VHH binders against Flagellar brake protein YcgR (ycgR). Designs and how they scored, part 21

Target 1, 263 residues: Flagellar brake protein YcgR (ycgR), of Thauera aminoaromatica (c4kar8)
Amino acid sequence: MAELSTPSPASPAPLDGGRGDELEKFTLRGARQILQLLQDLITHRGLITAHTGGGHSFMTAVLKVDEERGRVVLDPSPDPQANRRALAAPRLTCVTQLDGIRIQFPLVGLGEGQDKGRPALFAPLPAEMLRLQRREFYRLQVPLAHELSCLLKAEDLARKPVEVSARVIDIGAGGVAVVVPTGAAEFVIGGTLPACRLALPDGEPIELDLEVRNLNRQTQRNGTEQLRVGLRFAALPRAADTRIQRYIFKTERALNAKARGGL

## First folded at step 13 (VHH)

Design W98
Fold by OpenDDE, look of step 15:
Structure W98 (fold): chain B 263 residues (1-263), chain A 122 residues (1-122)
Amino acid sequence: as target 1 above (263 residues)
Amino acid sequence: DVQLVESGGGLVQAGGSLRLSCAASGFTFSSYAMYWGRQAPGKGREWVSGISSGGGSTAYASSVKGRFTISRDNAKNTLYLQMNNLKPEDTALYYCAKQDYESGTFEWSDYWGQGTQVTVSS
């Protein structure tokens, strides 16, 4: 009776630990952490994009966390077709932002029902939530009164060189976010905008190269659509870096002083 | 519904060339930046190249710069990737992606094709 030595299951090759390990650092798996984050989303009335697959999504919000039943309550779409897709999907991918941090979490086992007499979607609590800080550096929200601008050298839809004066909405050591009118210029993530000019209040504009890192459409309260462009400083001279840091520090101090009632 | 269908992949020897195509439908193709990404075996998805809506601006990952060329034909709703001087490290499933202005980034885009396999033999 030859003992057939069952081949020891080959240890799964270590998942190439670099990017996976980085993602793990940003993944919440603790029940309390998940509950807290969901509660924070409720408190901040965070809008969530729920992806159902196939390029379909709908806007929702977490309405309630039912800890006793271990479920999350979501706002259904006003579109019945979106809700049908959501219910048919094996998994929802929920994406939102809180305090500039991207949050992503899966929901599985979606069902429909009523919460306090209102239509609602229900799902078990997510097993994990990904919290990704988009920015390596702190970003100062630029006061509107400072009127920071960046002259972007780009191309229009006709491939004609254009200069677009863009309002800077936030600034950090690593880059700026600007807003431009929709259609003012063409952008592509990873694209370089050479010889742009950042205008700070303290002197001459800084010439610098910028790299497009993100592109978001934003609808203003008045219904006007704008493009938010996240830009990385591709090459920043030391003197320019010093000026930017000084501006950030000075502005933060002023804002903090105002918040404390000192101004 | 947004549909992206990649084609043109295959087996090629090192130093060879391939031209990938991505047929787009279900949206106004000419209004969106488009991207190529790839996923090698056992690795995550990586950005390869991007092109603006009008095709005037292009971008490339450092690993493919000078070897790959992204282009588009808006009249045909088609994105292209010309790949020259292919290397074994270019072996991957290649995806085309539509700009997602909600997520704002390539990595978080929800608009991907099924991909086309590119295999480069040594």
Scores: ipSAE 0.855, ipTM 0.950, lowest interface PAE 0.5, mean pLDDT 88

Design X1 (from S3 with T28I)
Fold by OpenDDE, second read of step 14:
Structure X1 (fold): chain B 263 residues (1-263), chain A 121 residues (1-121)
Amino acid sequence: as target 1 above (263 residues)
Amino acid sequence: QVQLVESGGGMVQPGGSLRLSCAASGFIFSTYAMSWVRRAPGKGPEWVSYISPLGGSTSYADSVKGRFTISRDNAKNTLYLQMNSLKPEDTALYYCARDLDYWDSGRFDIWGQGTQVTVSS
């Protein structure tokens, strides 16, 4: 009887630091805010995945916030090896979720000790805490029937301006993923595509600037190679944001209704 | 319904051993600190042992230190108390209790019915 090792839910990878500017708006740096959020983790009994690096992590919890000493008290792992790794790590990346919001924060200067005869891990209060609302990370898979497209203003290999009509395959509050024919344009990660046009079903195309965030070559079942381009909304007008959100919400609702057999 | 059910109590001779179990239900067991508390005849409740939610932190009353071991299996929603080198003074009704707080806890919000431990020659 092969014990089906239920794959440990892949601990959400720490958000790669490369999104630094975008994450700033979600980063709490105020001492009061940090304390409150840590207290909320205690109150709501939030378990934390602490990443020690090298692909290692352990589960912990904030047991106490010691404001007087400016430290957080963490539940040690029952695994001594995990604790050793934690103590040896220059930085812990703590990841948790509270009310559907992903919370990530670093801890540095981890030490072991005792409080009132209870073993614990101690760290200085984090200097920052990232609070990410799910909505920002939600990506709607665009139904094929909607035929969302994005006109990309890009450059070819010769740096000649080209317009590429790209199919939108997913959309979120922060950007779109599109597919383009291989060789249609040259995309550079971190590059900006100005004055692109996103076509939504509800009206006129939205003009917006897009930043290339990801490139992935995909081979289709038919052998055709396509390039998937992840694009961030670089400067999204409020009105456009509202339209995008409305579209996502409406579409999601419709899909859910269909899945429930209602349509 | 939130419930704690103790088991494993009994009669043992001095120097003997017992293992108590506490089955938890109706709440996310792994997110609560747990304690054992005992009540001897004619005495008030005495805290015996504490274990943190993930089990990495434990503490014991001086009266049981070195003899008792608290542990938990979060996958089974079960709290344990291994009691070795039992003494007549350990005779008590043993309760499993859910700690209200993670740290500095002397407050319990849920109790089991208890399991009787009797140490007698």
Scores: ipSAE 0.869, ipTM 0.951, lowest interface PAE 0.5, mean pLDDT 90

Design X11 (from S3 with S30D)
Fold by OpenDDE, second read of step 14:
Structure X11 (fold): chain B 263 residues (1-263), chain A 121 residues (1-121)
Amino acid sequence: as target 1 above (263 residues)
Amino acid sequence: QVQLVESGGGMVQPGGSLRLSCAASGFTFDTYAMSWVRRAPGKGPEWVSYISPLGGSTSYADSVKGRFTISRDNAKNTLYLQMNSLKPEDTALYYCARDLDYWDSGRFDIWGQGTQVTVSS
């Protein structure tokens, strides 16, 4: 009986340093903002997944924000082992969602105690809280009829510069997924593709730098192998961001209208 | 509709045990703190026990400490009160109550109809 090792939910990879700048705009560091957001979690009864590391996590809730003592009160796990792990962890990574917005924050210095005779976990207030709007994670499946393409400036196996026209299969505020023929270019995760061109239906192509984030080989029904490349917008001008957002919004609206029996 | 329905009450001799249940419906049970409250004849309501949303935190009135155990099964939307070493003074109508607040709660926004517990020789 092979114990199917349920793949340990990958600890949310430390937000790699390069994402630091992009995440900064979504990071709350103000004490008042942090307090408010924690209070909102209480008000909206948001449950939290607290990651202790090593693939372990437990469910908790913010029970109280103690402003005077500068601490948050958390609901202990009914599992004593989970609490032990939590207390032994140098850092908890707390993840929750409020109104469709993903919230992530670290807690350091977790302790066990009692307040008013009630067992609880206590931690200092987080120094920062990340609020990620769904918008950033939303990926529009690009209709085939739109024929979105991205000209990728890549290298082949010989490190010779090559241009590859890639079909865009999905697009979001943070990047695109494209498909390319296998062997068209060599892609390295974490590599940057400079001066690529994203073609939108609404005008001239957008020049942008792309970072390779994911590579996935896909076999089509016809037996043809394709490479799916997940690409992040490395440096997106504001104007380009606006165009991309507009396209996504317009397309989504159209798709929804069609789904509702409209045109 | 938000509803709490208590069960498991009855008559028991001193020293006996009962297990009360409270079935919750109409709300996200695992996001609410819950309490048991009792009302003895001719007396006001008395808080008995508290349990946090996930069940990791519990508290008891001094009068029942060491004898009563509160628990919950969030998958079944059910609150429990195991009562051991029952005394005549435990005779009361027992209510399941939803706590309005997580921590500083003496406030309850939803109550069941109660289940009668009678401890008599």
Scores: ipSAE 0.876, ipTM 0.950, lowest interface PAE 0.5, mean pLDDT 89

Design X39 (from S3 with S59D)
Fold by OpenDDE, look of step 15:
Structure X39 (fold): chain B 263 residues (1-263), chain A 121 residues (1-121)
Amino acid sequence: as target 1 above (263 residues)
Amino acid sequence: QVQLVESGGGMVQPGGSLRLSCAASGFTFSTYAMSWVRRAPGKGPEWVSYISPLGGSTDYADSVKGRFTISRDNAKNTLYLQMNSLKPEDTALYYCARDLDYWDSGRFDIWGQGTQVTVSS
């Protein structure tokens, strides 16, 4: 009677280390960044869904950031039971949205108290905040000062290979929009431009394949016609994707800092 | 257009009760802290009560503490002030005000026209 050794259930495949790396790109851990984002939630009056576990949640808001005490002040729920659950929870998962970006952060060590006689919930500042941009929809307007360019390998009207240096006007995880002189090359929607080179400020150009997705003729204020070409990344190496994301993040941060009068 | 409209004022005897309402329109009401402010004849404005955006935090002037209750219904875009044990000193024009900041500002950017409360024997 040969004991059929029941095959041991295959250990769930390790969560592909690649997903963790992708989340890290969107995770803020800097104290100043965290403080700024919390302040932005106040400024923009972002409401927060705080999850207490067990399928329970309540609505709250950041009322104040207390930098001196290293804590965030939250609006208690009008429901006492929700507050009890929150206080009993070892961790809150806070979820909100700002400018179409999903923000998620944990709060640990929630307590209740009063500030100047007003009841509030208090928690230490989060150690990290996750900003999830829907890759597909966000396009960063490239500052003119950055002078991003893309060398396009295209064909002219005679099907002769030509190289066109194009200014990048916007960039996202899925592609770029560029401006080219009218008549510099022939572009066909759905056509592929192989072995193009995207120049970022942080290093060597990135070689990539581009697909033409949109063509728009624009007249400049000076009367000059330019062709705006929307390009999709057809084949993007992982390392290139990382660099592009880093550039976008860094640039957004800088633009926001400038807008706040910090530069 | 951003607007606040107070109602519910009137004349009552000392010891009586009133409930004021403030209807908000033209903005996301649930994302703003709100206050009641009153102005008695010949006096400056006096802050009366505060409520946080979600209503979990409230505050009261010492002169009304224990007698007045602020509340809000965010689904109806309405702020309330329940006033009990009214005194002649509570006679004033009562304003609904939108707080500019969530916490510690005491600044208001939008006001209603006010509703008159008169406590007189």
Scores: ipSAE 0.875, ipTM 0.949, lowest interface PAE 0.5, mean pLDDT 89

Design X56 (from S3 with L100W)
Fold by OpenDDE, look of step 15:
Structure X56 (fold): chain B 263 residues (1-263), chain A 121 residues (1-121)
Amino acid sequence: as target 1 above (263 residues)
Amino acid sequence: QVQLVESGGGMVQPGGSLRLSCAASGFTFSTYAMSWVRRAPGKGPEWVSYISPLGGSTSYADSVKGRFTISRDNAKNTLYLQMNSLKPEDTALYYCARDWDYWDSGRFDIWGQGTQVTVSS
């Protein structure tokens, strides 16, 4: 009677801790950032799919951000049943897109009411918003030896103008990623940094306007915290664009030549 | 070109009904709040009704509350105003207007040419 050893149930593969960490990089938790992103949804007239669970959803929009009351005002569904489901749901999962970026955020504590005689849905401001940026443009990893820098004109926590010299870590046709010391300045996603200066190896710095698109805090091995800032070129002169493209092309060619053993 | 075109106006007797339509073109209609505004002879413009982008929120001036109903069909890019129990004081040129913002609206950035509504015995 050979005891058929029942194969031990395969331990569920550890939830790849890496995926959670990756999502955290795209999660906004700052109150100011959240407010700005919600305001951007209003400004750009972004429609939202609100999921109520059980496979049900309805379309809505952020009509107003009430900072004083700490709440978001949403457009009710024209379908009363959808509104009932929404109000009964412990949590709404809101999904939208802005400038090709997927935005997802939870709303809890949904209620109905009126403001100025207008029916609306109300919820507390979300505690977090996920912003998934698809890299639309090829980004060149900048060789350390090139020492590209960008002088950022920003504000500190006291809203005092500050200039921060940031190292450029990647560059593409649409923008740059830079690293700055934590606390050097306050950055808000969607905020514009005017009259910044990008230093390329081939000449004088390029003056340009930058828009903050992403913020990621990174802890270095030495325990030092750095802030990675993704910046979009908001207003790039044609001549500057040409120089940036030339730099990227030249650098890529050099890197490829080196990789092929030619240098 | 961004355009609003009103229709459905006419002459009716007191107590009668009309349905106004506004055809929108040249913009994403479903993402804008819309309003009806009217102008009576010799009077300034009067806001009549508001509707949110998805139509879930509506409001009315006290003068038309309970008699008028605003609605929209986003698939047809059309705004409507059902007017019941019309009164002589409802006589006006009725405009479809695009709201500048969603909620704190009192400003309109686009207007139609208007459609005349006349209530007379």
Scores: ipSAE 0.870, ipTM 0.946, lowest interface PAE 0.5, mean pLDDT 89

Design X73 (from S3 with Y102L)
Fold by ESMFold2, look of step 15:
Structure X73 (fold): chain B 263 residues (1-263), chain A 121 residues (1-121)
Amino acid sequence: as target 1 above (263 residues)
Amino acid sequence: QVQLVESGGGMVQPGGSLRLSCAASGFTFSTYAMSWVRRAPGKGPEWVSYISPLGGSTSYADSVKGRFTISRDNAKNTLYLQMNSLKPEDTALYYCARDLDLWDSGRFDIWGQGTQVTVSS
């Protein structure tokens, strides 16, 4: 399977908290694992984007892990306003990468001070760190031109079978998000939709069992109501997984080539 | 090729000012802590000042505190030392030094050629 890489944005966004159930298995909570990962960031001179909330962030680095005091030493910003925002924030969400592995961790209790006459930002060691390969967290926004669809085999309120053709708006290793007209079917969180069919451009549709994970009503610019349905792949055969990953890789390559040619 | 090139030295009278520059090339400047180190005639190296990789933390030797200011411009790969209220004791060859450590200074692996500062009678 081809590993996809994403260009690092200037301020990589934290992962969506709504995926916490899926991310728990990638969360490190052992003190020794956390110390080693922080030390790896120091050794590899990893730059960190620290998010302070309200769309604000600043660049920093872990300068030292102070095991004796149980804290990390961070490079303050040369911008005093960024430092004030960081100190006022209830938590800092730190995001970085190490050899294509995304690393995300919270810092709480950030303070300012000095060590050996050198000012720095200090925080207790994080209680947890996420360590993810890109494939575990990435969701491709499906280009409108692809017109990807998923045939949902669902039920109405009276439990009568209905089929709904839903437009796929994003796709990743673990599922899809689709939109349907409001009222097209009854969806319940935790419900299973068996034998749905995902249409990819590169072959026959894939038959999948889907689990409803979230529902949101949306209003389009034209005032039309539709329902956004977050769907998890149930047991996904390897062949289906391979086709989905190939679609994501090919589409991302094509989007990157267009962006590069347009620069 | 990794290179540090100092400039901006010269002769000044006591009380004068100089601004030293250090141009870095051949490595990712913004991921290294940097220092200024000086050697006075007949003496060994003396650490002068430290700056963290992203520029948010600085420190100084007691002998220069309040008179010297270290800064860096990571977009230009350049380190600076503003020296004010110069004393004859500041006469030395000044080196820009790359620090292997980010916080616990003292393991400098690359120096420049140095730039001479002379504070005369």
Scores: ipSAE 0.602, ipTM 0.857, lowest interface PAE 1.5, mean pLDDT 87
Fold by ESMFold2, look of step 19:
Structure X73 (fold): chain B 263 residues (1-263), chain A 121 residues (1-121)
Amino acid sequence: as target 1 above (263 residues)
Amino acid sequence: QVQLVESGGGMVQPGGSLRLSCAASGFTFSTYAMSWVRRAPGKGPEWVSYISPLGGSTSYADSVKGRFTISRDNAKNTLYLQMNSLKPEDTALYYCARDLDLWDSGRFDIWGQGTQVTVSS
């Protein structure tokens, strides 16, 4: 078959809004780019998972882009309940993965109607579309045995410089999540941590600037409190990006081999 | 090999019912809009009905509206046409057609051999 296959069921979950700055560089906002990407979905007959909130979703497709009216025509669900949920939702989050590329976009102002006697769902063209390869949205859960760490150059409560060695718990193309003891340093969402050092197994630590994106306090089983810090890579050099992707690839391959080995 | 095979035709009295089936193979059925088209004796092809790829949108020619129902089972790669209240004017060779267009319909690239429906006493 020479036709482009449908996306895997494992790809439809929306990306977390807490990764918004990390994803901005992959967000298309130009009208021409958006029209072309929607047309590509039509041409390749891409199937879309539309999320309506509350854990509900339905399958749909873009049937047509109506440039004159500035809207998309969507395939309604044969399930009337799904259509009612879609029409009641303040927005749909549409997700698909086409030929290794993840596509995600919001639709707002969804309505029902008919065109040429054919019922359909209609929405204005999206103002933005996310388009990224797997490496841009994937986060590897770092095996504990790897003991990946990141040296953070932060400030204490007295605003004095401190260096905090933080364990890396996940890593992707756009950033890391780390854990530190509560009170080891003061972090501010939106704050920048210059000249931090990410230690990968292969080679010298990578010097990079990090931006704090989220903070979550957590209590360990032993009663110790720790802070989970979500960090975005600022201006990641190409060489550093390559090393991070190499680590992810090798680790994922090793984990897959272990899973195939079974019990 | 891309293939569409119609079945379920036959001879029936006026007012009767038939259900046509179309088995699809060799392509990803759920990503295509589908149509039924018929050819009556001495006439050219007449579009009968359309169904969208996921089955949420259907439409019908005025001559069959209210009497015929198109449906699809994407898990079984099968298209259906339920025909009720059949009239002698429905006598035709019925074809299942794959549509290259998702919405505007009419660029059919693959057809079956057809199944004959004859409505007479």
Scores: ipSAE 0.634, ipTM 0.869, lowest interface PAE 1.3, mean pLDDT 87
Fold by OpenDDE, look of step 18:
Structure X73 (fold): chain B 263 residues (1-263), chain A 121 residues (1-121)
Amino acid sequence: as target 1 above (263 residues)
Amino acid sequence: QVQLVESGGGMVQPGGSLRLSCAASGFTFSTYAMSWVRRAPGKGPEWVSYISPLGGSTSYADSVKGRFTISRDNAKNTLYLQMNSLKPEDTALYYCARDLDLWDSGRFDIWGQGTQVTVSS
C-alpha cells in the first residue's frame, strides 16, 4: 500500500511583482527630493490627513522642516484625543494633494514638544514619499528656454540610416513628443528607434530606445510644416527614469512658481 | 479681495474682559497661521498671540500670557482673542494679521484696520 504523498500545497504565487515596481517609480527616497516636497507642502499650505490606524485620522499641516535636526514640525490637532492617538500610533500615514497630485508618506517616531514656546508634533523626516502622478498620462510642456532635444536614429525614405535632432515639446514618465522637419526621416507607428539620445539640462544625454506611437503633421504660423512625433520609452533604465522624473518635478515647480507671481 | 475685519473693541475697566473677533475673507483661512498684534499710543507694534492653521498650536507674548486666549473657527473664517484681567497697559489698537509663514516668521502680509481697546478706570 504505497502511501500517496499528498503534494504539499503550492506556496501562493508571490503577489504580482508588477504593482510594486510601478509604485517604486512614484516613490521618492532622495533626501533632497523629500525635503523639497515637504517645503512645497509648506509653501502651498497643503493640509494633510494623518491616519493613525483603526479608522482614525486627523487634519494636520507641515509647519516647518527642521533640516538641522532632521525633523518635520506638524500642526497638532485641536482635539487632544486625536493627538494622543497620533502619539500612540507606531506609524502615521499622511495623505495630501498638491497640484492635483496625491502625496502619501509615512511618519514614524512621532513626539510632542515645543519650539519657542509653541506646542507642536515632531517627527523624523520621512524615509520615502509617494507622489502618485498619473505619470502615464501626464505630459510636461517643455519650456522653449530649456532647449531639450532628442537625437533620433531613424531611416529615410530609402531606408538609409539617418540621425535627426528633434526638439522635445513635451515629456512624461512614459515618453516624449518631438518635432522634426517634414521629410527628415520616415516614421512608422509601432516602429522602434534604437539607441536614441535624450538630452536633459542636468548632464549627459540618456541613451534609450523609443517606439513611435503617434504622428501628426502641423503647420506653423509661418507656413512651415513640421511633424510631431509621439514617442514611448521602450526600455528606460532606472537611473534615466529618475533623472527624467527629477527634471519634470523641478520644471513643474518652477512653472508653478512663475504662474503664482513668485518669479 | 483679501480682507481682515476686526471687531469687539471698546472701553473697559481694569480687571474687565473683552472678546475680539476678526472676520477673514478672500483667502483659504484654514491654511494660514494668524496673529494678533497691538499698537499702544506712542509705541511700536507688539506681537500679542499666534495660532496655527488648525488651531493646535498657540503662543502668547509674556505680557499677556495667562490672561489672553487666542482661538479660531475655520468654518466661520473667524479669529478670536479672549482678553481677561485687562490692565491699563493693554490699551491699544488691536490688529488681526495673517502670518506670512506657518511657523516662527513673525512676519505678516495682511492686516485689518484694527479695533480700539481702552482700559481705563
Scores: ipSAE 0.883, ipTM 0.954, lowest interface PAE 0.5, mean pLDDT 90
Fold by OpenDDE, look of step 19:
Structure X73 (fold): chain B 263 residues (1-263), chain A 121 residues (1-121)
Amino acid sequence: as target 1 above (263 residues)
Amino acid sequence: QVQLVESGGGMVQPGGSLRLSCAASGFTFSTYAMSWVRRAPGKGPEWVSYISPLGGSTSYADSVKGRFTISRDNAKNTLYLQMNSLKPEDTALYYCARDLDLWDSGRFDIWGQGTQVTVSS
């Protein structure tokens, strides 16, 4: 009886430093905004996944915001071990959703105590709260059954112009991630690839400029090395944006329908 | 329809035990704080116990502290009250109530019909 190791919920990938500027637009730092958002979580009775590190998490809720003391009151876990881990953690990463928007915020300085004879976890108010509006940060994983390709205009090691057909692995409103064979071209982070062509299923390829944002070498199971290239849309015409959004929406809907057993 | 249905009441001798259950339906039970409230004959309602949405926080009235235990099974949408060392003074109609607030006690928006607990020799 092979114990199916339930894949440990992937720790939220560290917000890679290059995404920092884009994330800043969605980061609330104002005290009033933070208080309001926390109050909204209470009002909507939002459950929170609190990550303690090491692949561990527990469910909690904001029970109260104590503005006078500058702290949040959290629902302890019914599991004492989870609470011990939470208290030992230097930082909690709290993740929740409100109205379909992902909210993420750190809590530091967690303590246990009582208020009005009720056990609770207490933390200072978060210094920041990230509100990720789905539209800009959502990246659709491109289904293998519906391959997208992007023709990249790049340079080789000799600075000779080369065209590389890349498979798109994910797509969002802000860009695409592609995979290319190792050595197919030279990519420089911050470099621009002009006049590339993104092929969508609904018509002619979209011509666009792409900016290289990240590079990651990946070894496939078969031992083949590939380069994952994260690309930002540098200048996207409105018509192209609309087509991309439509594709994402349509594909997501189809995936969800399939997941629900409807296909 | 939002509904709370209490069960498990009955007649017991002093020192006896009972376990009350409250079945919740029509709302996301796991996101609400819940309470037990009782009403003795000729008396007003008395708050008995509170439990937070995830069950990590509980509180009790002084009159029942150390004798009663509130718990919940969110997977079954059920609230429980284990009552031990029952006294004649515990004789009351016991109500399951949904707390309006997650932390502040005393405001309830949904009530069950109640289950009668009678403690008599």
Scores: ipSAE 0.879, ipTM 0.953, lowest interface PAE 0.5, mean pLDDT 89

